# Designs tried in a protein design chat: VH-VL binders against Uncharacterized protein y4jR. Part 6

Target 1, 151 residues: Uncharacterized protein y4jR, of Sinorhizobium fredii (p55518)
Amino acid sequence: MKTLIVEDNPKKRASLVEYYSSEFPSDDLEVTSALISGLRVARDTKPEFIILDMTLPNYSPDENKGSRIELMPFAGREFVMRVNRMSIKTKVIIVSMFETFGVAPRLITLNSLDAELRDRYPNVFVEAVHYSQAQADWKTAIKNARLSLDR
Key: E = the ipSAE of ESMFold2; O = the ipSAE of OpenDDE; V2 = 0.75 times the mean of E and O plus 0.25 times the DockQ between their complexes.

## First folded at step 1 (VH-VL)

Design r01 (framework fv_romlusevimab; at its last look DockQ between E and O 0.05; V2 from the best seeds 0.00; counts 0 for: pae E 12.9 > 2, placed apart)
Fold by ESMFold2-Fast, scan of step 1:
Structure r01 (fold): chain C 151 residues (1-151), chain A 122 residues (1-122), chain B 108 residues (1-108)
Amino acid sequence: as target 1 above (151 residues)
Amino acid sequence: QVQLVQSGSELKKPGASVKVSCKASGYTFTSYAMNWVRQAPGQGLEWMGWINTNTGNPTYAQGFTGRFVFSLDTSVSTASLQISSLKAEDTAVYYCARDYYDSSGYYPFDYWGQGTTVTVSS
Amino acid sequence: SYVLTQPPSVSVAPGKTARITCGGNNIGSYSVHWYQQKPGQAPVLVIYYDSDRPSGIPERFSGSNSGNTATLTISGVEAGDEADYYCQVWDSSSDHVVFGGGTKLTVL
């Protein structure tokens, strides 16, 4: 299977890659670090599984000409929406180290994001899970989501 | 364009209080944490702590408990540092620096204020 | 209580390569950021996430991080590179940011 990881933080990205590669060594894994490059890879390679961060920069450091890092707190939501519009056969799981996103009074929580995306994009979105090195919940969620695609 | 603009220099007597402000512009204030960094004359950078701009919760480094208070006024995109009962040892340049709003230092401090010099002398 | 150790000073001739080290226990598992500070000025981010450059930072600046040592490398050093350089990590166990003591780069 083709799997795509979209994660801007190098330590979290390394952790995700290490875990995924050990559990699914025969999968073809692509890794990107920004919203635009992630969407481009999704469009061009049509991965069957996508592991996605909620907060991403628009461009990776080597693509970011003329500006500092610009984090988009709702980038993961935008990614899911745009992938859904591509009508490709894929499933997306969001793995976030943060449990809140955006600005009060329109602040959203990881739990509310999970509920909304499941309702809005049921053909694409699987779930949103909290990431912590101290907890293995995200590993179980990734494994379960990936195994559900073996049909 | 992202900017952090700090208040002007302060000259205070021991025992007084000072409030240093850091006004953010060009980005969504509550999407980034605000860090405070101190630099005593001729010394290195010393991390004081951070404030979560979304929740308002401050975290202080071990050496900066008690007399130091981080606060926010989100309506004007401003973070503030208040130092009470000033001592000569508080003489330093104080910087604000932007980081990710839910976890300090995981992302780099990509924008810094210009610094506020606080001088404490009798 | 994580500690980053930098040499207090490094001297280099113009046009040569300067290497500024940042030592820490298993620092290769951390994300290291580097800041340049010129006299009377605020620090400027020059390298982040071990080896990435912000827009506007010359390609002469590069970084690496492995084992117990992170390194900032400045090739083709210019007089304008004279500054103090600081490494920085975030220690997740304490939720604390740690700076190295700083290295004064002198171009002689």
Scores: ipSAE 0.005, ipTM 0.549, lowest interface PAE 12.7, mean pLDDT 85
Fold by OpenDDE, look of step 2:
Parts: structure tokens; C-alpha cells; sequence
Structure r01 (fold): chain C 151 residues (1-151), chain A 122 residues (1-122), chain B 108 residues (1-108)
């Protein structure tokens, strides 16, 4: 199975890659670190499974395209939307280090984003889960999501 | 403290050239970009493009190619906008505004120059 | 090109709450930034990433963004809040920074 990981944080990326490769060594894994590059890879390779960060830069520093770099706190939402529009047959799980976004009193929770994306994009979006190095919940979520694709 | 100080007002004839400078201080100039924004009299803000203060690579917005040139002098932490072949419609206030990017995040247009009025009249 | 639509003007009495809207197709998927510009002055960033507030900006300034509308909310409006307000996004399709047309906030 073709799998794409989109993650800009080096530590988190390494953890995701290590875990996924360990659990699913036969899968074809590709990794990118920005929204646009992730979308391009998704478009070109049409991965069946995507592990996605919510907050991503639009471009990665190593892309060397001279494009404006911006950290997008809701890049994951945009990613899911665009993938859906492209009619890519894929499933996306969002793994975020943050449980809340924005500032009080108008905080947006990861749970609310999860609910929104589930409602709007049921054919593409699986779930959003919190990432913590101290907890293994994200591992379980990824594993379950991946295994569900074999059914 | 972060400051962007622009050059003074300019009065030019059509066909002339003008160079607006934006001197940065209070932070590492090469982190990360400088934007240029135009505001015609009584009009809204218009993004002209940006220049990467680390690489020196400029990117121009649609409509701002050709006569508009972004440049840097990193030795004095200064970004410049040059407009050639000036037209009456170039009459506006021109702003520089920094983008800052570090490990804590991206900060768009968080500091602006005071603006430079360029008047083009015969 | 991506377009942001703002009302030309909004009026509010002192002490009341002003709401300035910024419309855009699926703007909720973008990060919206807001700028305040007082007469004869340079713009000032007042909200970024939809709802984040820069240091020095009063808490009575807040932002939200969902669906097709982003909103800058100013509670307890003061005379000094009278200014033009601009919303802004970066459009990934064109790689352009896009400003709204601006809203003049008048404090009655």
C-alpha cells in the first residue's frame, strides 16, 4: 500500500516514519514536509493512506522554489479539502501535536476540527488524533486506520 | 526594538526613476522576507511582492513586473524598491513590511515601515 | 485570482461591539490576518492566523474564521479604534498575498 506522511517537525516525522515502517514494512512510504509538496505527491502518486499534520508550512525550505513560506495552522484541513476535490481515492488521518488552535476566547479544538472534517469529507477523512511522545494513542489510531483499509 | 525606516517623500516627473529604501533594525535582517505594499490615494492595500532577505530572490506580484525591482543591501540591512519609467498612476504610498520566520513560527507583516509617498506629476 | 470582500464601512457607538467581515470562497480553509490603519499611518497587524493576537494588541480585539466568512470583532469600541481595517490571506494557488478592500470603522 502506498502511504504518504506529511510532517514538518523533524522529531515527530522521525517518530511517525519509524513507527509506520516498523508496523507496515511492506508498504511503500513517501515522506514530505509541507502542504504544497504533500498535495503534489498525493496528486502524482495517489497514495491510499495519508498521515497528515494539521499545522504545516506551505512550502519547505529545501524546495528551493523561492516561494513565500507561511506556517498554516489549518493546513491539514485545506489538504483534506483539496484531496477531496481532486477525487483521490485515499484515506487521511490527521496527527496533531496541538489540541487547540487560536487564542481565547475563540479557541478551535482538534475535536471540533475532527467533527467538521468527518462531516464534510467522509470519503477521505478518517479522524484527527493528538500526538504525544508520552502516549501511544496516535500509534493505535494510525494502525487501526491503516488496517481498516485492508478490509 | 524592531524598526523599519523608509526613505523620504519623492516628487518625480513621468518617465523618471525612484528608489525607495527600507532600513531594518532590531532583528536579524536575513530572517526572513520583506514585502512591498502599495497604497494609492484613497485606495486599499495592494501587495507588490516580496524579496527573500536571506537569498535575495525577489518575487513580484502580477502587475508589478518589469518596472519594479526589489533589491537588498544586507551590509546595512536595507531593502529597496526601484520604480523606473514612472507613471502618474504610480503615485502612492509605498510600504515595506517584514515577514519573520523562526522556530516559534511565522509572523506575517508584523512590522511596517512608515511609508514613502511617491508623487508622479508633470 | 482569489478575492476577499469587505463591507466598505461599519459604524458603531462607543462601548459597543464592532464586527467587520471578510468574505472569501472557503476562506475558512485559509489563515486570515487583519490589519488596522489609522489615517496617515502605516498598517498595524492586529490579528493573525484567524485569531492570534500580537503583543500589544488589546484583548478586545478578536478574530474568527469559518466557512466563507472571517470576522474581526472589536468589543468595547473606543474612539481610537476608528480606522480602516483590512483582511489578508495568502493564496496558495497563485502564490499571492491578497488583501480585502478594507472597511472603514466609524465610531459614532
Amino acid sequence: as target 1 above (151 residues)
Amino acid sequence: QVQLVQSGSELKKPGASVKVSCKASGYTFTSYAMNWVRQAPGQGLEWMGWINTNTGNPTYAQGFTGRFVFSLDTSVSTASLQISSLKAEDTAVYYCARDYYDSSGYYPFDYWGQGTTVTVSS
Amino acid sequence: SYVLTQPPSVSVAPGKTARITCGGNNIGSYSVHWYQQKPGQAPVLVIYYDSDRPSGIPERFSGSNSGNTATLTISGVEAGDEADYYCQVWDSSSDHVVFGGGTKLTVL
Scores: ipSAE 0.021, ipTM 0.642, lowest interface PAE 5.7, mean pLDDT 91
Fold by ESMFold2, look of step 2:
Structure r01 (fold): chain C 151 residues (1-151), chain A 122 residues (1-122), chain B 108 residues (1-108)
Amino acid sequence: as target 1 above (151 residues)
Amino acid sequence: QVQLVQSGSELKKPGASVKVSCKASGYTFTSYAMNWVRQAPGQGLEWMGWINTNTGNPTYAQGFTGRFVFSLDTSVSTASLQISSLKAEDTAVYYCARDYYDSSGYYPFDYWGQGTTVTVSS
Amino acid sequence: SYVLTQPPSVSVAPGKTARITCGGNNIGSYSVHWYQQKPGQAPVLVIYYDSDRPSGIPERFSGSNSGNTATLTISGVEAGDEADYYCQVWDSSSDHVVFGGGTKLTVL
């Protein structure tokens, strides 16, 4: 199985890679760190499973060559929308360090984003789950989503 | 089928007020933001702001924070733009345009009203 | 406040390729949408998120976005493509929508 991880935080990225590689050692794993590079890899390699952060920079620092890096709080939602338009058979799980996004009065919760994406993109989006080093909930969510592709 | 139908053209004197309505159909009104866009004669598109159709809270672009008021009547799926103390410079076509309610601005304006021409002349 | 710059006009012979540019500082980090507006009509979405087409828009319409320039490309230009074209972004830092000034495409 070909799986893509899109994650900009180095420690979270290492944790995701370590867990996934230990749990599914025969899968082909590809890793990117930004919205646009993630979309490009998804288009070109057509992964069957995508593990995605909600908040991402548009570009990695080395891709922009002196351009300012903007962190986009809803990049994961944009990613799902664009992958759905690619007509690629894939499943996406969002793993986020944050449970709220935006600024008052336009705060949006991870749970409401989960509900929105399930409603709008049911054939691509699986769920959004909170990442914490202290809890295994995100590991269980990743495992269940990946195993569902075998059934 | 999604549709936005705007009120008819208006001819007004300076100092009067006008209310442009935009009635939505074919979708859940409170799930999508409503934007207002102005186009003066022979000019380009100018974003005026948007209104949260769930809370009724407006956001106005710079230059539109005074005489321009966005409002809703969700019971009839209608957004309205009121312009008070009309000036000749307010002469334009006014469009409503649907945006997604979560309103990051990433999503396109996928449906537009037909436009309402407001003409202000002595 | 963020500014988008478009050429005021572009002329292209029928059957050739039109390229309409939208310039902005690091516009490649934004999602760019394009609208077609014919005289007396409301704008119509023709490209969104840099390069995606809504249903009903012909494949000869395409888009790209990198660096400081986004480009709307219309191959095999037809007389029916004569219109004004606007690029648009959302600037998350100001929470404002920004339109380019528009480009009039003439098919000659």
Scores: ipSAE 0.000, ipTM 0.527, lowest interface PAE 12.9, mean pLDDT 86
ESMFold2 (binder alone), look of step 2: mean pLDDT 92; pTM 0.945

Design r02 (framework fv_romlusevimab; at its last look DockQ between E and O 0.06; V2 from the best seeds 0.00; counts 0 for: pae E 8.9 > 2, placed apart)
Fold by OpenDDE, look of step 2:
Structure r02 (fold): chain C 151 residues (1-151), chain A 121 residues (1-121), chain B 108 residues (1-108)
Amino acid sequence: as target 1 above (151 residues)
Amino acid sequence: QVQLVQSGSELKKPGASVKVSCKASGYTFTNYAMNWVRQAPGQGLEWMGWINTNTGNPTYAQGFTGRFVFSLDTSVSTASLQISSLKAEDTAVYYCAREGRFLEWLSFDYWGQGTTVTVSS
Amino acid sequence: SYVLTQPPSVSVAPGKTARITCGGNNIGSKSVHWYQQKPGQAPVLVIYDDSDRPSGIPERFSGSNSGNTATLTISGVEAGDEADYYCQVWDSSSDHYVFGGGTKLTVL
């Protein structure tokens, strides 16, 4: 199975890659670190499973777009929206270190984003889960999501 | 060669229904989303929504819910727009437009020739 | 809802440079697409992703996007460039495409 990981945090990325590769060594894994690069890979390779961070830079420093690099707090949401329009068969799970996004007074919770994306994009979006180094809940979520695709 | 060919002009009375078709050729129909755009006489382009050509799931823009229905016939690579309970204000040219895949964002790379719908008593 | 603002009309002499602006709140953070529409014809994509040209579009057409303004530039304007031009963006808040009001380019 082709799998894409989109994660800008080096430590988190390493943890995700290590876990996923250990659980599913036969899967074809691609790794990116920004929204646009992730979308490009999704478009070109049509991965069946995507592990996605919510907050991502629009571009990676190594990209040649020449555009301004900015951190997008809701990049994951945007990613799901775009993938939904690409007409590819894929499932996306969001793994985020943050539980709240934005600034007061308009804070948005990860749970609210999860509910929204489940409602609007049920064919693409699986769930959003919290990432913690201390807890393995995100591992279970990823594993369950991946295994569900074998059905 | 990518082509989108739409059905011919329509003249309808208020309250009637119309169905505009958009037949695609020259590419894999189910691999590209299809958009609908309305243009009233002498007015600008207005995005109506899009349909997922793979799943058949439509999404309507604000203001285009209820009387507007997107549908597909994938066997003949055709997208359709149905407007029910037609009103005078529905008089416009309606375009189908393929959502092309480019570097950053999708854009409308191919358009149908447009279908004029005139609603008059 | 997100709004794009274009001047209703722009006039330019043949051979000169036309600039059509598209205003939007922090539009520089978005990708802007431009369409040309001649009378009685369907729109044609002339610029996508701020500054990229589809195949077949002359190099005379260029685009830029920064701050609150995107600009379509047409150098060496020809009579055949007379048309309506529309800018377009995708709004991530609503997952909607948004068109500008359009600009009529007149070649004097």
Scores: ipSAE 0.422, ipTM 0.830, lowest interface PAE 1.3, mean pLDDT 93
Fold by ESMFold2-Fast, scan of step 1:
Structure r02 (fold): chain C 151 residues (1-151), chain A 121 residues (1-121), chain B 108 residues (1-108)
Amino acid sequence: as target 1 above (151 residues)
Amino acid sequence: QVQLVQSGSELKKPGASVKVSCKASGYTFTNYAMNWVRQAPGQGLEWMGWINTNTGNPTYAQGFTGRFVFSLDTSVSTASLQISSLKAEDTAVYYCAREGRFLEWLSFDYWGQGTTVTVSS
Amino acid sequence: SYVLTQPPSVSVAPGKTARITCGGNNIGSKSVHWYQQKPGQAPVLVIYDDSDRPSGIPERFSGSNSGNTATLTISGVEAGDEADYYCQVWDSSSDHYVFGGGTKLTVL
């Protein structure tokens, strides 16, 4: 199985990689840190499973060439929409450190985004979960989503 | 070279059905979504919906449910639109259009030449 | 349902600049695509993602998008540019593509 992780935060990325590699050592794992590089890898390798952050920069630090990095708060939503349109066979789970997005009065919650994405992209989107070092909820969510693909 | 070639024009009576086909070539058919667009005589472009070419799952715009069916035959890289119980208001040119590479932000990069469907007594 | 508003017609003299507008609520937050359709022909993509040109489209075609208005600009207009022009967006709230009503460009 090919699995893609798209995550720009080094600590969270390391935790995701460590957990996933330990739990599914036979999977081919690729890791990227930006929206455009993630979409490129998804297009080229067609991973069956994608673990994704909601808030991502458009370009990696190398591609940004020292310019300030602009984070896109809804990049994960755009990613899900675009992989759905690639017509590839994949399942996406979002793992986010943030539970709210945007600026008041237009704040959107992670629960609201989860409901929206499950409703609009049921064939590709699994769920969105909150990431916390202290809690194992995200580990359980990743494991359950991945194991569902073995059936 | 990417091409979308549609079937020929159709002249039908009210109550009949019609099937318009769109044959793709020059790319991997299942990697790109296919959209359908209608244009009534002298009118603008109207999006009808799309079909996921990998899964076969269609999505219809408001107003294009029930009588309209999107389907695929992936073995020949062909998408089809079927319209049942034809009405005079269905008279239009029907286009298939490929959703461009996802990095080109969901534009329609290639279009079929169009199929004219005329419904008259 | 999301609505895009275009003027029904725009007239311009050869060599001058034509501007075709596409109005929509907060359209600046969306990616706007533009299509050219000549009589009896299928539409052709001339601008995607607000301002990018497909291969083969002349530099005199440009686009912008901010606030509530997107604009297709055609500089140095030629007789061959006479056509209907349509704007288009993806509306994420409805999961629908939306086309504007079209603008007929007449080159006099």
Scores: ipSAE 0.007, ipTM 0.551, lowest interface PAE 10.2, mean pLDDT 86
Fold by ESMFold2, look of step 2:
Structure r02 (fold): chain C 151 residues (1-151), chain A 121 residues (1-121), chain B 108 residues (1-108)
Amino acid sequence: as target 1 above (151 residues)
Amino acid sequence: QVQLVQSGSELKKPGASVKVSCKASGYTFTNYAMNWVRQAPGQGLEWMGWINTNTGNPTYAQGFTGRFVFSLDTSVSTASLQISSLKAEDTAVYYCAREGRFLEWLSFDYWGQGTTVTVSS
Amino acid sequence: SYVLTQPPSVSVAPGKTARITCGGNNIGSKSVHWYQQKPGQAPVLVIYDDSDRPSGIPERFSGSNSGNTATLTISGVEAGDEADYYCQVWDSSSDHYVFGGGTKLTVL
């Protein structure tokens, strides 16, 4: 199974990699840290499973010398939309440290984004879950999503 | 509706200066990079560089470091190209072009109508 | 610096399919964008990221990119498709946006 992790936070990225590699040691795992690099890998290698952050920079520092770097709070939504347009067979789960996005009074919840993405992109999007150091819900969601691909 | 409206065409003598302006409307100006593209008569498109509309920092393509200066006036959503010490070889159409985001990444999704700069003695 | 090579011209009969190539070393690893420029007009984006169409571009415009060649395909060619067509990439090693030399499409 080829799996892509797109995550810019170093500690969260390490936790995702450690958990995934422990649970699925035979999977081919690739890791990126930005929206654009993640989309390029998805296009070029067509991973069957993608674990994705909602908020990402557009570029990594290494990716485009002198180009602007912008932190995008809805990068995960953009990623799912673009992957859906690639017409590749993949499943995407979003794992986010935040439960709200945007600015008052127009805050958007993670649950609202989950519902939107499930409705708009049912063939590629699985769910959005909250990442918490105190809870294992995100681990269970990742495991269930990955195991469903074996059927 | 996104629009990029450029200043009118210019006829100049060698050694003069010219400033081409590009006024943006219909979107948040500082969220999109602005690129400059040159097209000499009967020739193809040539990328000149870009400017970060949020910071004002320009990046110039090789061959455009020197007499070409990009600038901004964000209060009126305007990007400008200044060419000093004009030469006959600077005769061209100059375009501003917005760099796409999200769906159109690393492409130029909207273009100004072009400004013809003619340099002749 | 990275170079994109296009044929200078392509001729096609009305109603047939035009194919315009853009050659580059390992261009298949890059996102290729295509522009249409009619005489006296600014370029218009017709394909981005190899194969995607902006809103308002007819479905008869399509694109592909593999190996050393990207291709713009226009099926059911009409007289109104006569234009110059440019491919463009971003090259990470130079941090340049690079255009091909352009291809004049003639509908006969």
Scores: ipSAE 0.007, ipTM 0.553, lowest interface PAE 8.9, mean pLDDT 87
ESMFold2 (binder alone), look of step 2: mean pLDDT 95; pTM 0.958

Design r03 (framework fv_romlusevimab)
Fold by ESMFold2-Fast, scan of step 1:
Structure r03 (fold): chain C 151 residues (1-151), chain A 122 residues (1-122), chain B 108 residues (1-108)
Amino acid sequence: as target 1 above (151 residues)
Amino acid sequence: QVQLVQSGSELKKPGASVKVSCKASGYTFTDYAMNWVRQAPGQGLEWMGWINTYTGNPTYAQGFTGRFVFSLDTSVSTASLQISSLKAEDTAVYYCARGLEYSSSPGWFDPWGQGTTVTVSS
Amino acid sequence: SYVLTQPPSVSVAPGKTARITCGGNNIGSKSVHWYQQKPGQAPVLVIYYDSDRPSGIPERFSGSNSGNTATLTISGVEAGDEADYYCQVWDSSTDHPVFGGGTKLTVL
C-alpha cells in the first residue's frame, strides 16, 4: 500500500511516522509538510491512504524562499475536498492537535468537522481524531482505518 | 485587508503596447498564484493564464501566447500584464485575481482587482 | 475542452428564491465556485467549494452540486442581488480553470 502523511509539526510528524512504520512496515510511506506539496504528491502517486493535519501551511519552509509562512486553519478540510475531486481510490483520516479551528463566526470544532466530512465525502473521508502524546486514541484510529483497506 | 489594486484605464492605438499592473497587499505575495482574466464589452469572464509568484513562471491559456506577457516584481508585491501589438479585439477590462499557485489544484479567485479598462481605437 | 453552460438570464420577484444552474458533464465530481458581478464592478466570490460561503456573504446564498448540474440558490432575493453570476470549475484535462458564460439575474 502507498500511504501519504501531510503534517507540518516536526514532533507530531515524527510520532506519526514512527508509529506507522512500526505497525505497517511493508507500506510505501511518503511524508510531506504542506498543503500544496501534499496535494501534488496525492495527484502524482495516488496513495491509497492519507493521514493529514487540519492546519497546514501552503508551502514548507524549504519551498517558501524565506517569505513568512501563513498557516491555513482549514487546510485539511480543503485537502479532503480536492482529493475527492481527483477521483483517486483513497481514504483520508485527519489527526489534529487542535479541537477548534478558525475564529467566530466561522469557528468549527473537530467533532463538527468530522460530522461534516463524513456526510459530504463518505467515499473518501474516514474520520477526524484528536492527537495527544498522553493518549493512544489516534493510534487506534489510524490502525483501524488502515486495516479496513485490507478487506 | 487583503487587496489587489490595479493601474488606471488606458486608451491606445492599434500597434501600441500597454502594461497593466496589479499591486497586492495584506498577505504574503509569494504564497498565492496571480491569475489574469479578461472581459470584453458585454461578454463573460475569460481566463488568460496565471503566474507562479514563487518561481516567476507564467502559464498562458490557449489564445494568449505571444503578445501577452505576465511578469512580477516581488519586492513591491506587484504582478504585471503586458500586451504588445494591440488590436481592436484586445479592448476589454483586464482583472488580476488571487488563486492557488499550483494549477492542478486551483480553487477559487479571491480577491479580484478592481479591473483596468484597455480601449484600443484609432 | 470542458464547457460550463448557464442560462443567459433568470428573473425573480423580490423576496422569492432565485436558482441559477451551471451544467457540465459529471460536474458533481468537480468543485464549483460562484461569482457575483455588478455593473462596472469586479467579480466577488459568493460561494466556493460547491456550498461554502466566504466571510461577509449573507446566508441567503447557498450552493449545491451533483451529477451534471451545480446550482446557486439565492433566497429572499433583494434588488441589490441584481448582477451577473458566473460559475467556475477547474478542468483536470487541460489543467486550467473554466468559467460559465454567466447568468444575468433580474429582480422585477
Scores: ipSAE 0.006, ipTM 0.521, lowest interface PAE 12.5, mean pLDDT 84

Design r04 (framework fv_romlusevimab)
Fold by ESMFold2-Fast, scan of step 1:
Structure r04 (fold): chain C 151 residues (1-151), chain A 120 residues (1-120), chain B 108 residues (1-108)
Amino acid sequence: as target 1 above (151 residues)
Amino acid sequence: QVQLVQSGSELKKPGASVKVSCKASGYTFTSYYMNWVRQAPGQGLEWMGWINTNTGDPTYAQGFTGRFVFSLDTSVSTASLQISSLKAEDTAVYYCARDWGDYVGYFDYWGQGTTVTVSS
Amino acid sequence: SYVLTQPPSVSVAPGKTARITCGGNNIGRKSVHWYQQKPGQAPVLVIYYDSDRPSGIPERFSGSNSGNTATLTISGVEAGDEADYYCQVWDSSSDHWVFGGGTKLTVL
């Protein structure tokens, strides 16, 4: 299986990679850190499974000329929509360390985002879960989603 | 299903004003930005700016401030472009085009274009 | 301000391959979209995000983007491909859409 991780936070990315590599060592894992590079890899390699952050920069530091990266709070939503339009055979799970997104008055919760994406993109979107170093809920969610693809 | 239908051609004298409309259907109007693009006779595509359909906030490209005004009527899913104090160089085809809302996408649907001719 | 450069015209014989370039500083770090415009008609999206095709666009249309040049490639060119082609990018530094000047493809 080909799996793609799109995650800009180095510590969270390392945790996701460590867990995934230990649990599914035979999978072909690709890792990116930005919305556009993630979309390019998805298009080019057509991964069967994607683990995605909700808040991402458009481009990584290497792709931006000396500027501080601006995070896009709803980049993960955009990624799911674009991947759905690509009509590739894939499943996406969002793993977020934040429970709310955006700035007032457009603040939304992870739960409402999960419900929205399940409704709008049922063919590609699996679920959105909270990332916490203290809990293993995100590990269980990733494992269950990945194992469901072995049919 | 998704359609952008623009108002008909206009023939105006210099100094007059014109309002070009773009009516959207087949999708949630406020979920996508609306862009305006101009094409003078025999020339290329020139991006004029966009309007946030959720907030009504317009953004204009350099050269399209002052005489050009983007507006919305969300009750009828319509975006409009008004040009005041028309000049001969405003003669062009004006297009509306949809892209993604909160985040930059691409122009997946275009209106058919409205020809505005300014002549004495 | 960001600038995209296209050749004003490209000529190709039927059945051959046409290549239309779009030059820009580090354009390979941007996402390029391509539009086809036939006389008297609105533009039509033919390639998005460098190389993806919308439904209904034939497989003979493809794209690439690397370094300072993006390329739209049309293989097995048909008379019906005769049109103006425009590249487009988002310039995040100015928060503006940028179009190339357009390339007229002539099928002789």
Scores: ipSAE 0.007, ipTM 0.538, lowest interface PAE 9.5, mean pLDDT 86

Design r05 (framework fv_romlusevimab)
Fold by ESMFold2-Fast, scan of step 1:
Structure r05 (fold): chain C 151 residues (1-151), chain A 125 residues (1-125), chain B 108 residues (1-108)
Amino acid sequence: as target 1 above (151 residues)
Amino acid sequence: QVQLVQSGSELKKPGASVKVSCKASGYSFTSYAMNWVRQAPGQGLEWMGWINTNTGNPTYAQGFTGRFVFSLDTSVSTASLQISSLKAEDTAVYYCARVSPYGDYESGYYGMDVWGQGTTVTVSS
Amino acid sequence: SYVLTQPPSVSVAPGKTARITCGGNNIGSKNVHWYQQKPGQAPVLVIYYDTDRPSGIPERFSGSNSGNTATLTISGVEAGDEADYYCQVWDTSSDHVVFGGGTKLTVL
């Protein structure tokens, strides 16, 4: 299986990669760190499974050449919508360190995001889960989503 | 406050050149692409092209190659449009507009969520 | 050479619903954005990605997009809604933004 991870935080990215590689060693894993590069890889390689952060920069640090990196609070929602329009056979799970996104009046919660994306993109979106180093819930969610693709 | 402020109106003779500037404030300038849109008197919106504010690479629509040049000065968060060898048919309002942060993609883009107020360029003697 | 077709004019009575169409070949596979332009002013984005409203745009503005037609719907039309409305897509084949010709909404 081809799997794509889109995650800009180095420590969280390392944890996701370590867990996924250990649990699914035969999968072909690609890793990116920004919205635009993630969408490009999804279009070009058509991964069957995508593990995605909600808050991402538009461009990677390399592309910004020392400019301050601006994080997009709803990048994961944008990613799911655009992948759905690509009409590729894929499933997306969002794994987020944050339980709220944006600033009032654009503030949304992880639970409301999960409900919205399940309703709007049922063919592509699986679920959104909270990432915490102290809890294993995100590992269980990733494993269950990935295993559902084998059936 | 996110805004784009354009330079003032210009009255030029045919054959002259003009430079319209668009100064951004309230956001990370290089994280959003900048579009240029023309509107001739009584006419609709016409897309001229865009410039990648991170790389400086411009893309021009057909009909806006040659005399039209998009440029950036990232130190002052400003995009500019230069028109050379002005013709009467260049008389128009010129707008800069940033691409929505939720719609930027390497080979495409989505809605323009913040617009400059427009710069009127009149070409006459 | 993608083309978006809009009716040049639409008239609606105050309080009624206005529908402004944007026709394009297989436009339902594209992302449609809508702009409102009042006389002497810059355009304002009122709908993006077919259906979404920017912050500050009232709920009476809505959008849809399927098949060969995208539609901007304005319910409970007010005099202040008089404006030119433009649809817009990104054309993947030419890598260009395409605007419709615009529709003048008159509230009679």
Scores: ipSAE 0.006, ipTM 0.525, lowest interface PAE 11.3, mean pLDDT 83

